# VHH binders against Gliding motility regulatory protein (frzE), part 3

Target 1, 240 residues: Gliding motility regulatory protein (frzE), of Myxococcus xanthus (p18769r270to509)
Amino acid sequence: DISNEVREQLDRVESDLHMLRDDAFRFVRRNDDGINTLHGNLAKMADHVAEARLVPLSTVFDAFPRAVREMSRTQGKEVDLVIENADIGVDRSMLGDVRDALVHLLRNSVDHGVESPDTRQQLGKPLNGRIRIRVRVDGDMLHIEVEDDGRGIDPERLRQAAISKRLINAVQAAALSEREAIELIFRPGFSTRDQVSELSGRGVGMDVVKRKVETLGGSVGVSSRIGRGSTITLRLPQSL
Key: E = the ipSAE of ESMFold2; O = the ipSAE of OpenDDE; V2 = 0.75 times the mean of E and O plus 0.25 times the DockQ between their complexes.

## First folded at step 1 (VHH)

Design b08 (framework vhh_ozoralizumab_d1)
Fold by ESMFold2-Fast, scan of step 1:
Formats: sequence, structure tokens, C-alpha cells
Structure b08 (fold): chain B 240 residues (1-240), chain A 124 residues (1-124)
Amino acid sequence: as target 1 above (240 residues)
Amino acid sequence: EVQLVESGGGLVQPGGSLRLSCAASGFTFSYYDMYWVRQAPGKGLEWVSEISGSGSSTKYPDSVKGRFTISRDNAKNTLYLQMNSLRPEDTAVYYCARAEPDYEYWSGSYLDYRGQGTLVTVSS
């Protein structure tokens, strides 16, 4: 064991470390205050510049009616597209990423969401599917919702997929709410692969859309009911 | 871990036939739709056939429709591709691939796993 003199040395070292910790904390706090002030001023400049660079989303949306018609024709489906609040603006630098994300969502709704006319007739639905794009502003955030009235997402299939991929066990899967189970579509472990492969004419996964939106400082939400359709919401900063 | 092991490739003359097999392990085979895809020298991946988890539904591109037949034996965890009336343009490395679950908003188009491939050469 250790002598009293060694214990006294350890006590002195502990006291010195305490003082160094306090000094370091004070230094970091002062530096953080300076950095926060600088970041605040930079954010004000960025907001000012971004307001000058806002472009209406109609710049992106004007191509969508034709694109949805072509997608629908290829799939043998009849789809009506409704767009609301296309006059709301977004930072010009984000237009390409927003367009790409929305094209993927529209393709998913046409290819996977909306049922064929025959299937819709058998289910007692209107023969024409409906896709709705709705834009709204909530504080500093822009919400772009893509809604379809199609078949919806089956949470039980997602729970079973997660179990088979060993992402969660059966007990954990059973404990997920319906919404939590549906949100599994965004989980990186669902689509583990070394490289994104392009197969003849097939689409892009929701994990890619989520990563792109998160890179822009936003988030993605999902809401679905089997047989009633799905809504995917992109939440993005209006100014970058 | 997921493993897919292809076999049955080889050299065959135009008009000939080959049967490819894919042994699957490490997952519940009947749960997943399966694909055969191919890659000719210097070209990208081309979809060749797909089959539902139950085996009740199959799809083919026009380039192989009527000549190729995909099937599966879920009790043996094995996928098959019967290739008839082979043409020089069918020369490629053929891959057995597992589709990620085809849910409405996350993709039947992505391949979770692909085997190492088996070479099919059609030449005189």
C-alpha cells in the first residue's frame, strides 16, 4: 500500500488538477462567448444574404405535372397532382437538392404508393390517385409535404424486416409504436451496402432522401395509414 | 452473416442452355424477393429476372422474356435461373442478389446483397 507522504503528494496533484480544470473551463467559456458572438453576427449576415437569394419553389414545381404524367403513363396509372403554396421561396443554392428529393418522393408515390386503377376500383377508391405537394413556413423552417392517397406503409412488414436484419430483436420490434415502426424506413441499417447500385429504371431509397435533407440542416418525417396513403414531410431551413 | 453463392456458369454454344443456382444462407430466404442481374464486359448492371418471396410472381425484361425462367426452392434456400436459347449477347457475369424489402417508400430497387457472380460465356 502507499505511505502518508505519497498520499500527501497525490493530494497536491489532485488540487493542482482541480485548479487547471477550473482555469480551462473559464478559458473555454470565454472563447465560447466570443465564438458565439461571431457565429451570431455571421448568422445575421447569412440570413440577410439568403433573403436576397430566395427563389420561388414554383421554379422547381413547374416541371412536376409533366413528370408525374410521364411516370403515371409508364406505370399504367392515373394520377392527379395538386400543388399548394408554390410561391414560397427557398435559398437558390438548395434548389437542386430540393428538386432531386421531391422527384424521388413523387416517383415513390407513383411507383409504389398509388395503386393501379383496377386495384383502386376493387378497394372502392376513386380510379385516379392523388398526389398533393403542400408548402408551409413554420418559424425559420420550411415544410414541404408530399402526400398520396395510395396503399400506405405496412408497419408489421417493417418490424419483421428489422428483426431479420438483426437491427432489433422481436421484443424490441413488438414495443415499437406504429409510427416508430414506419420510421424504420429511414434507418441506415435497413439498406446496408458498399455502393449505391443503379438497376434498370428502379428508384432511390428513403435513406438517401433523409441523408440529403439532413446535410442541408433539415429533417424528414413520415405519416402513413394502410389503405389510406402516406405523407412524407421535408423540414428544411428556409435560409441556409 | 448473409451469403449468396452462385454456380452453374460456363462456356456454351449459341442456342444452348445453362441452369444457374444460388445457395442462400444467413437470413430467412422466403421473406425476400430475389433477383438475377448480369454485367457484360465494360457495361453496367442489367436486371435479368425477379421473383417474389413466395415464388408466386416473376418478372423479366423483354431481352430475356420467353428464354429465361427464374424459380426458387424455399425449403432448400436456393434460387435458380434456367437459361434457354442463349445468344452471344447473353455473355456476362451473372449475380444472385437479395432485394431489400419492397415497402412503399424505401425501395425494391436496391440490392442488399449480391453474390460474387458466375461467368457465362456464349460463343462458338
Scores: ipSAE 0.005, ipTM 0.153, lowest interface PAE 10.4, mean pLDDT 79

Design b09 (framework vhh_ozoralizumab_d1; at its last look DockQ between E and O 0.33; V2 from the best seeds 0.00; counts 0 for: pae O 10.5 > 2, grease 24.22 > 24.2)
Fold by ESMFold2, look of step 2:
Structure b09 (fold): chain B 240 residues (1-240), chain A 126 residues (1-126)
Amino acid sequence: as target 1 above (240 residues)
Amino acid sequence: EVQLVESGGGLVQPGGSLRLSCAASGFTFSSYEMYWVRQAPGKGLEWVSEISSYGGSTKYPDSVKGRFTISRDNAKNTLYLQMNSLRPEDTAVYYCARQGFNLYSTGDYKYYFDHRGQGTLVTVSS
């Protein structure tokens, strides 16, 4: 058979193979640990970068109470503004667009939503109107609701306005449900290309606001009840 | 069909008075806030007065405040403008206008309307 020298060589080869196997397992374990650590650190860095870009909405909301008071005085109305969860943050790059959209919504609520004190008294409402801004985060999406307790949106007035603006004809208008009629406010041309006089100025329509919000990856919704008020909801990604 | 028909214009001497009327039809008058606007020769439209749907709230620019009074009679579907202490600069075509649905203004209040009448001429001259 086999000499002692051959056996010893085979024993050394076997020992070397066991060591190689152990080294290979150790290498794989260390590499897996390193990759997991790197993935963890990258995730932490991504979180820190995202958090650093967020700025509290209060930075733009702080001016709103004064703005609403001035709008209310000009209109001879009494309007209270309530802001909830303004500490919630949004990507710094979006602050200007959010501010501009909300100023337009607040102006609309004061000018055309909330009724005069005399009218509110006749309707049995509190004399002071109320506008509420509520902010919440659902997943990665920021929801900003602007609610007023004003006259609400009358679907029939919207149907008639859309006919007057030649966006739809009378047959099409009659076929709309109340929900569909209220959504006409988002129709291109509804608020910006009417034959409105120089006195009406160069208004920004809800179609333009909706388009801007959609460019940011979001959406705009409306709900309203005649006599009870309206809610406009902006849904936006919290970070870009 | 929405119609707004103004009447009551004419020639008056400075310091005189006129009462304008606007007959409304084709819509629920009491559901709308109403305006008077005017256009002087060679000038753009100028807001003159605003009245709420039920008549309890009125607004005027400084140029006419204290001299003009807007009112409405919802039972008769009629809007009025009482103009006192008229001045030559009040010479204009006066229109009644129905407030349109308006969701936006930027920084300043703006009055928006979706219908107006053909107007009635007021001339203030000696």
Scores: ipSAE 0.012, ipTM 0.359, lowest interface PAE 8.9, mean pLDDT 81
Fold by ESMFold2-Fast, scan of step 1:
Structure b09 (fold): chain B 240 residues (1-240), chain A 126 residues (1-126)
Amino acid sequence: as target 1 above (240 residues)
Amino acid sequence: EVQLVESGGGLVQPGGSLRLSCAASGFTFSSYEMYWVRQAPGKGLEWVSEISSYGGSTKYPDSVKGRFTISRDNAKNTLYLQMNSLRPEDTAVYYCARQGFNLYSTGDYKYYFDHRGQGTLVTVSS
């Protein structure tokens, strides 16, 4: 129950606050005699508060199977979602931003990554697309990978799109490596055009996702292979 | 150079039919999802229909569903829009549009396009 887990964390914080008040009172009463004890207790409180801020990613991920089913139905696609290591925790203060970023990545995979069933059949792929969310810990950093088995990203199409949008010229585009061309998806203004605003919706791009992740002290990566799919990796500090 | 050339517009009475065509050149037509979009006088662009790369999947807004049919002929690099039971509110310039590479945008971004033609005028009036 999310309410019970939130309550447990609040109870730990309340306990730590009472202990801190008691330590402060003892310091006032005992002057310099208790200063080493107070310092030790304050360090313990800081550790307990930091631990109380970690929340399992399952808190975010539990809603995703339903969300992917609804997105898939809207697009006339069938998509299987696999989630690995949902029990790994993140700082509670990052939870909303992580949820928002992952929902956007899932929507992009369903709407644009995974091909329609007729296209997948023509390409000899399984009719059902696959999206995998995998969580890994490496030192003090958390890696959340969102992988699809869809159409992938064509670096040449991205070069041409950037030229067409007048974000770079042909000379600049030709100088980009394949990796640099794929990373154009993170460039400010790449997804924002008047045509999107004139139709419906806002066309918020991967530059927004990148900026949000960087605000949290992390980074975003992308890897892709045409016809085999794409992986977006969010690298975040596990605690702030 | 990418080129999209629409044709088939004209004046038609309410309840009538028209078929629009779009000739595509300068790119691999079968690699792209395609749209029809329209712009009524003094208004913004409105998405009218979309079709998958091989033509097996099509979508429409409620305003035209059941009346309009999008189709394509990849061998001829041509996109079509069959419009039946036309209404005065269908009066607009109709544009053939190629799906843009807006793969990782969020929100209602699936109707983003990177190229459109010059348009063809459809007037529904008595």
Scores: ipSAE 0.015, ipTM 0.445, lowest interface PAE 6.5, mean pLDDT 81
Fold by OpenDDE, look of step 2:
Structure b09 (fold): chain B 240 residues (1-240), chain A 126 residues (1-126)
Amino acid sequence: as target 1 above (240 residues)
Amino acid sequence: EVQLVESGGGLVQPGGSLRLSCAASGFTFSSYEMYWVRQAPGKGLEWVSEISSYGGSTKYPDSVKGRFTISRDNAKNTLYLQMNSLRPEDTAVYYCARQGFNLYSTGDYKYYFDHRGQGTLVTVSS
């Protein structure tokens, strides 16, 4: 009788243990599903937050037409600014740096790219210069192109300039492809007037632009043709 | 190697005229704004003319404006300076100079050059 009672108790304990095991498994499964759902929701939220961080580039571009006009007029030039796809968003955290870079590029195009009206007339170009900003998204990257129809960049001129500035020797200069020669503009010290007489204001060179863009996880490129103009391309992550 | 070789200097009487030439080699001449600069005895270097890469625009200081004319023939890689109504104060060594290259300078830059020739002496004397 005592044995039967003990057996009954044992059976009850085993039953209870089985129930507890089942409950535990159910609990783990429910929690796993919950965790997965939470992770999914967090990911979605992260995406939404990332999207919310995007600011239209138009916020930067709005002041550019006037700025370009003013800069040009002070130099006796007339330059038209055309902007394409200004509504594309950029990460808010990059907005300031992008602005600075673009201002620098625009200034360079006005100051050094676009010829004087008289020169343009002699060349059979429109008297008014043109700068075009093109924005596009390529995958997760933002491409901003600043194109001018100015004098372009002469690779040979850059080779000679680099030699004169003692950035490279004649042998090295001769070994550069045209593309590589043009890319000399990004080398530190190239844009500085260090070796030329009185007037070298330590201006922000393209090396600074490159560094800034690279710090943002991007890249900078240049294409140019003598007499046709130059294009600087900024490749930036759309979101950081 | 960049070379600039000036010629055409000499002795001239006040009111006379001279034409200076500068033969350029070793670089793409048409890609550079070019200058004439001069150095009078005991004085510093003074720019006397500027011409754009394609010759469409020229600039002169008041000291020579109306008397000097800068021109260029890019096909011949030659820079010219026509000097009329010469004055004794125009006596100097005249140099052909190539504009320095600072394509992306954000600062105000004046007339500067990275290369200049050996110079040609112009003497204006009665």
Scores: ipSAE 0.005, ipTM 0.238, lowest interface PAE 10.5, mean pLDDT 83
ESMFold2 (binder alone), look of step 2: mean pLDDT 82; pTM 0.828

Design b10 (framework vhh_ozoralizumab_d1)
Fold by ESMFold2-Fast, scan of step 1:
Structure b10 (fold): chain B 240 residues (1-240), chain A 122 residues (1-122)
Amino acid sequence: as target 1 above (240 residues)
Amino acid sequence: EVQLVESGGGLVQPGGSLRLSCAASGFTFSRYDMYWVRQAPGKGLEWVSEISPSGDITKYPDSVKGRFTISRDNAKNTLYLQMNSLRPEDTAVYYCATSDYEYGWSDLFDYRGQGTLVTVSS
């Protein structure tokens, strides 16, 4: 009948409309996919152009295994060095300052961080000390961590040293957080060593590391656990 | 002396939920990364979760991501693992663990508790 014919016509019109809508959605999706692909290609190109200005940190790190071996031999220690993400790049103009800072940190870990083999044996630690350099990128900043499994930094010893050197009084020392106490290692002229021959040693180098990093527009952090090691983190702009 | 004591294990049906607890003592709990690791029958040790000292950063392997949630209460020296949508392959002894190494040595588990058994079966 006529009612049935009208329903069939309406059903055909609705089917045609749905097909047109689906075709339109596919056309938009195909165009959106094309635009997304273009944006992806442009981002990739921009990344390639940006990376062309950067030099891999491996150009600095390649000398470190031998340097650590020589430092360790001089101190009568055995130290294993692990380096992660050496392929991450940094602005060529910063390489010298980064190298200098890292050499100071490695020397600090070997000379003062890692215990003697006899001491490590008494503490139940692996006889060989371990140093790890880890690199990562966070936005426009480069993070370089130098971690050792050595004696760690005692915040109470640093508080007492600062008092004895008259840098702060007992009330000021007690008010410092553990983090603030540990950060005393970066204070100019601060050293935990008592002997004059040791004043030109590694302890006085931490203020130099801080100054170099700050000159590059970065910052230095420290974390430590007594008997288990220390981590010094350099935060630097990846490009100047 | 580092002491870790797990609790909360038991028998659950597939698709069920269970919450594990770990009571920590003998160290400054709030300064340490904490871990949950498990060992299934006849298998090796498997890392299942980690949490930073403040609790702001958590990590999971793909096998449990989206199903397990690690959390900590530093005031109570307690670590938790909320396990949802449990599968037969989650059957294991679960250990609370910590490491003597901060940051970047998350694959080392120097200290573990006695463990708590989780059995997922019907």
Scores: ipSAE 0.000, ipTM 0.119, lowest interface PAE 13.5, mean pLDDT 79

Design c01 (framework vhh_7pa5_2)
Fold by ESMFold2-Fast, scan of step 1:
Structure c01 (fold): chain B 240 residues (1-240), chain A 123 residues (1-123)
Amino acid sequence: as target 1 above (240 residues)
Amino acid sequence: QVQLVESGGGMVQPGGSLRLSCAASGFTFSSYAMSWVRRAPGKGPEWVSTISGSGGYTSYADSVKGRFTISRDNAKNTLYLQMNSLKPEDTALYYCARDWEYSSSDYYGLDYWGQGTQVTVSS
């Protein structure tokens, strides 16, 4: 029989193919598991290396209570500084720029945000002004909020100032929302610092803060309520 | 240290006049704008008038425009408020304040205030 011989041969070939297939799949699975484990370990090592590059923001913040006290004394003001979550880390390469930006924000809060004790007393506010720095992480972004309980920002004053400085015309100014008007503080050439002030002789404006933060791949936000204070938010990548 | 001392308040009949003075010390008076702010009984402060450091620019609240005149004597470090045609609504404690910005409609540039002088307009 040729037919039976051919069938027996086909059965053997089919069995051999199944065994080879199973061996190949087991080999690929073992190698894939090993490669996946290696890739997982490398990813964990990369995460550990990235984490090792972070330093606590307390490295920057530890000097701030003394700095705010000195700024406050120079201006004849009483200001309390509260710092929250100072131990959150940031990339080492950003520390200098973060420090510079925050010093500018603290100086703006002391010089222009927080009212004098006499003015606060007349407005029914606590005599001591309050500045609060809050740090939080949202995904891969670091949020640093600098809040004061001071005079706030008047959007109508900013519209008028921008028109007077010829940065925008009256029609453009009227079209701005309240929030957009407050954001005029970030425009180049828009400075609210007093050139005669003993503390603010250098006149560094909010446009410089915005440029520094944007160079780091971040953004700056502002919120304010007239008579209730202002919050400036720095959004920065935690790792570069 | 910065000191501001108001004087010249008192009681007058409606239609009367008063001249308030503010004696300033402890700073270069001519380098700062100066403002008058008032507080009526049980109310918050209301900005009244501002004068620039040179005296070249003045501004007034609508409620007092045409009746009040702000002036200064930089040689004497003294700020003045001439109040004419006084109304019962002008009854308030009047404060002298230093203003680094010429901004006083919202109190933005006000940093030092005097203790105030009482003005009462009544029949």
Scores: ipSAE 0.012, ipTM 0.519, lowest interface PAE 9.2, mean pLDDT 82

Design c02 (framework vhh_7pa5_2)
Fold by ESMFold2-Fast, scan of step 1:
Structure c02 (fold): chain B 240 residues (1-240), chain A 124 residues (1-124)
Amino acid sequence: as target 1 above (240 residues)
Amino acid sequence: QVQLVESGGGMVQPGGSLRLSCAASGFTFSDYAMSWVRRAPGKGPEWVSTISSGGDSTSYADSVKGRFTISRDNAKNTLYLQMNSLKPEDTALYYCAKSYEDYLWGTYEPFDYWGQGTQVTVSS
C-alpha cells in the first residue's frame, strides 16, 4: 500500500530529527565525539529524506494486469503479463509520466507487437503472447524494460516508412544499420499516421514517450529481433 | 457502424486480370490504412497488400509483388486492388480490412472486421 509506506518513511524522518536534537545537547559535554555523531545522524537523516520521496512502482503496476486483459480482449488476443521487481521505488513526482509512458508501451505491445492466437499457432509459437515488465537499478538510474515475444520490428519497413514520410532520403535510409533503422521510431512525427485520426489525436507515439523521458533526465532504448519480439527500455533517474 | 463491401470478383483464366473494389462507410476512410486479405479454400487468411491512409506508401506479399497494385480514392471512400497475370493459386475469397500502421513494429494490422468478401476463381 502506498499510504502505509509513506507514513512509515515519515515516521523514520521524525525519529531522525529527534535524534539530531538530542545529539546537539550532548555536543556541549563531548565536543569531539559529538561532532562525529552529529555528522553521522545528518547523513542518516538525508538518506531517510531521500527514501521518503521514493514510491514503489507497484503503485503504478498493480493496475496493469487488468488493463492488459481489457486491451487483449478488445483485440481478440490472449496475453500473459509478468511483472518483476515492482517493489523498486521512483520519485513520486515522476509517477504520472512513468505510468503514461508504460500504458502507451503496453498498448503498443498488445495492439501491434503480439500476434493473434491463430497467427502464433501458424508460426509455432505459444498460443498466448507474453509481455514482461522488469525493473532494475543501475547506480542512480532506474531501468524499466517492457518486453514482448511478438512479431518484432522490421527495420526494412521502417526505412521505407521514413522515406515515404520525407524524413530521410533513400541514400540516407540505405546507410542506416539495422539498429539505427529500428531507432527511427523515435524520430519526431515518425510514429504518427499520415492522416490525423481521433486515436492519433492524443499525441501518442514513441517520439512523445522519448521527449517525456528525456525531460525527466532519462533516455529510451529499443532492441528487437524480427519474429521474436521487442524490448523498450526506459532509463530514468531514481530521484529528481 | 463500420461497413466494408467488396465487389469485382469473378471467374478468369490464368493470365487474366480483375479489379476489386471495396466501398467503406461508418468511419473517416482517409484516416486509416487499408488492406486486402484473402482466404483460399481450406486455408487460413493470407495478407495480400496494404496502402497508407494518404496513399503514399504500399506494401505487398511476396506472392503478388509485381502483379497486383493497391490503390485508393479517399474522395469516394473506396479501396481498389488491380490484379494482373492471375494464377490458379490466386483463387480465394478476397476481403478488405480497416487497418493502421504503427511504425514501432513497421507493420499494418487489421484491427476491425472484414466484409463478406468477393470470390476470385482462376481456372482454365
Scores: ipSAE 0.013, ipTM 0.199, lowest interface PAE 8.6, mean pLDDT 78

Design c03 (framework vhh_7pa5_2)
Fold by ESMFold2-Fast, scan of step 1:
Structure c03 (fold): chain B 240 residues (1-240), chain A 122 residues (1-122)
Amino acid sequence: as target 1 above (240 residues)
Amino acid sequence: QVQLVESGGGMVQPGGSLRLSCAASGFTFSNYWMSWVRRAPGKGPEWVSTISTGGGSTSYADSVKGRFTISRDNAKNTLYLQMNSLKPEDTALYYCAADEYGYDLPYSEDYWGQGTQVTVSS
């Protein structure tokens, strides 16, 4: 019948429309998946380009065992240097600044952190001091820790030094937590000597190290316990 | 090599005075902050006093403020501690220490020798 033929044609048209709708949804979803994949591939390419600029920290660290041995000899001390994860890379443009900061921290640990063998024996410590450089990556940040097992930092002594240098008053000093008192080593003027040799680049302070690291988009931290040692942590972007 | 030699200790009655000296060699003394640190038997080290490279800045532990005076003679490479109104609690081995950066770390440079013994008898 004519009425039945018209209804059969209408049913076919409705079925075709439903199929076209389903095809459209599948097309849009595939296209969105394709765009997401492209964005992911571009991000990976950017990461590969950044990684191509990275230089292993071993390039800097390979000189440190000799340097620490020479520093230790000059001070009459015996120091063991342990380096962990030297294969981790850093942006080539930061290499010189990282080297300079680490040499300063190693010198501070040898000259000021680690006690003499005689003093260490009197304190019941191993005769050889220990310095550890540990590198780790956390997200896009590089953490370089320089740890010694030396005398540590006295927060009360730092409070008194800051007062005597007129960087803070007694009320401000008393209000500092133990950690805040230890962080006084990073204050401008705290490490400044009254007399400096004009012919020497020696004796840049921890404030200079902090400023240099902050210029690279990083930060510096300190942790210490009297008689057990100190850890200075450099946090740096792995790539610029 | 860095060498710090303390002298001037001895036995004294409560209320007495002593002057300690520290003779420095093997480094440029005038470039270093200098400190006195003491250790009583059975106790850990106690920081006593610090002086800047030129002597323009000094600091003292609360236990010794008003009684002790730190000074230095850069021409003689010598650090001094004038101790007045001595108490039995001041009995300790006294060490001098050098700090190139002025952090005032305890024993920033290790003392040389055995220190100098101060005994305040009651």
Scores: ipSAE 0.000, ipTM 0.127, lowest interface PAE 13.2, mean pLDDT 77

Design c04 (framework vhh_7pa5_2)
Fold by ESMFold2-Fast, scan of step 1:
Structure c04 (fold): chain B 240 residues (1-240), chain A 124 residues (1-124)
Amino acid sequence: as target 1 above (240 residues)
Amino acid sequence: QVQLVESGGGMVQPGGSLRLSCAASGFTFDDYAMSWVRRAPGKGPEWVSTISWNSGSTSYADSVKGRFTISRDNAKNTLYLQMNSLKPEDTALYYCATVEIYEGDTYYVEFDYWGQGTQVTVSS
């Protein structure tokens, strides 16, 4: 019957429509899976190529806990070192220069930043000093922070030292903000050691660290609160 | 025992050249930044130049920039200072030294290990 023929035609049209829809879904899924796999492989390859020129800072930092312990024992101090994000990479050509700068900052913190256990006890601080190295990336720049919980920097003493060294006059010194006064440590001719050795350089100070970092295309910052500690920040390009 | 031994000084005419050497022993030489420091007659010590442990960076006093070149050979534990276009004002006793940086209530640089020095005299 014609009724049977019409029903069979409708059944075939409905079946064909379902098959076409299923084929469309399979085609989109296969193409999406293929494109996603390609994009994933390209992203992984780009990441591997980018990372191939960088070495993790842990290659420098892994020696620091032992170095800080030896420095601390020599001074009769106990110092805990905490390192964060040591797996962040830097250009291999910069590793030695970064190591030199950080070793100097760590020695500063141990020898002069962190107080003796007796002094820390009198001040109500934990007997063990704390040094923290923190690494972070901001765009194409690497930030390495070296923080201690020691005696900090007195901006008023720095103003007076700069006046006595004839680097600035009293009017100039009085005009400096607290932050600007602390930044005097980076000024050529500021810091020198006269008392122990006649052969001390004339005011080379933290300006050596600053020039070193600037040679690498970076900058140095300082933040301090008297009695609470100091933070030196090295800002460096991640790749040269 | 830490020892630094300077050599290569002498007498030279203005415009001449000298190369100083510093032989280091008793410590891990390639773990330290090294400096040249000079003392002229009747004057205090003057910093001349510094080089990082791996030779990756160098710095110079304005008075010698463009004329002096600092270098090192870590395999030989030796520091060098090539001095060109010498002037009478360069007459001094020249020392090599290790560099340390310190902080606390103030920041400063200390030159820790010292040599005996080598005399440089620039005159006609």
Scores: ipSAE 0.000, ipTM 0.110, lowest interface PAE 14.8, mean pLDDT 76

Design c05 (framework vhh_7pa5_2)
Fold by ESMFold2-Fast, scan of step 1:
Structure c05 (fold): chain B 240 residues (1-240), chain A 123 residues (1-123)
Amino acid sequence: as target 1 above (240 residues)
Amino acid sequence: QVQLVESGGGMVQPGGSLRLSCAASGFTFSSYDMSWVRRAPGKGPEWVSTISYSGSSTSYADSVKGRFTISRDNAKNTLYLQMNSLKPEDTALYYCARGLSDEELWEYYSDYWGQGTQVTVSS
């Protein structure tokens, strides 16, 4: 019979349609798993390529001993530079801004931080000033500390200087913590050096350092004690 | 190129006297008000005294009034500080400074100061 042959054909068509649906679902699931695996592999490859873009900070730091010596000679000061963990890498695209920021910090320590040998002798300090650069990695962030053992920063004098320069009023100044008062060195228009010396017009102020670091997605901190020195900390993404 | 060189510091007992000198070069000394500023260990700069460019007016911190006398010799480019009735609290590095005033404290962080001279008052 025709009737039985038609049923057998219909059963085959239904079975074939069911197989096609199952195959389509398996194909979509397999391709989704394959795409996810490919994305994972590409992300890992991108991470390896990103790591290959890191350049040791020694590439920047190798010039600093000579630069500090020249700065110190010009100011009649004797300064020892110590650099720790120079082999830690940073994104190649950041090298120029990191170099510029660190040169500004080193110049600030030599020009304003470290006292003359005669002054240091009178204070009972070692005749040679010390500047230390320390590098540390914390997760994806790079910390670069520039420390000097110089004269330090007085928060009360910074409050008065900010009032005198009309950056803040007396009420605002009195409300600042000691740390916030010291952080006034980063305010635009606060630089004392440019006002006193009227040197090259380059603007070597700490506000320039802050702007460069913030452009890189980082932040700047300061810690200081009168007579004991200052530490400026740059916090930067290790990779962009 | 401003250069200020202080001298005359030393160790003295309470009630003693010292006379500090500051030799100035690299600028027209007679055109500038001059100041003495001191810094004790662990403390910020403290203004001590100012003398006008002509020597006709002087001012003193309350802590030193009646005990210290500022003077100048424009012919010799030299600033002086006569310190009488010294107290242990007067122990500090003493700096001469160009053009500083008690009203413009931000200048105290400028490189206008000399190398300093140590005064130690101890029994």
Scores: ipSAE 0.000, ipTM 0.108, lowest interface PAE 17.6, mean pLDDT 77

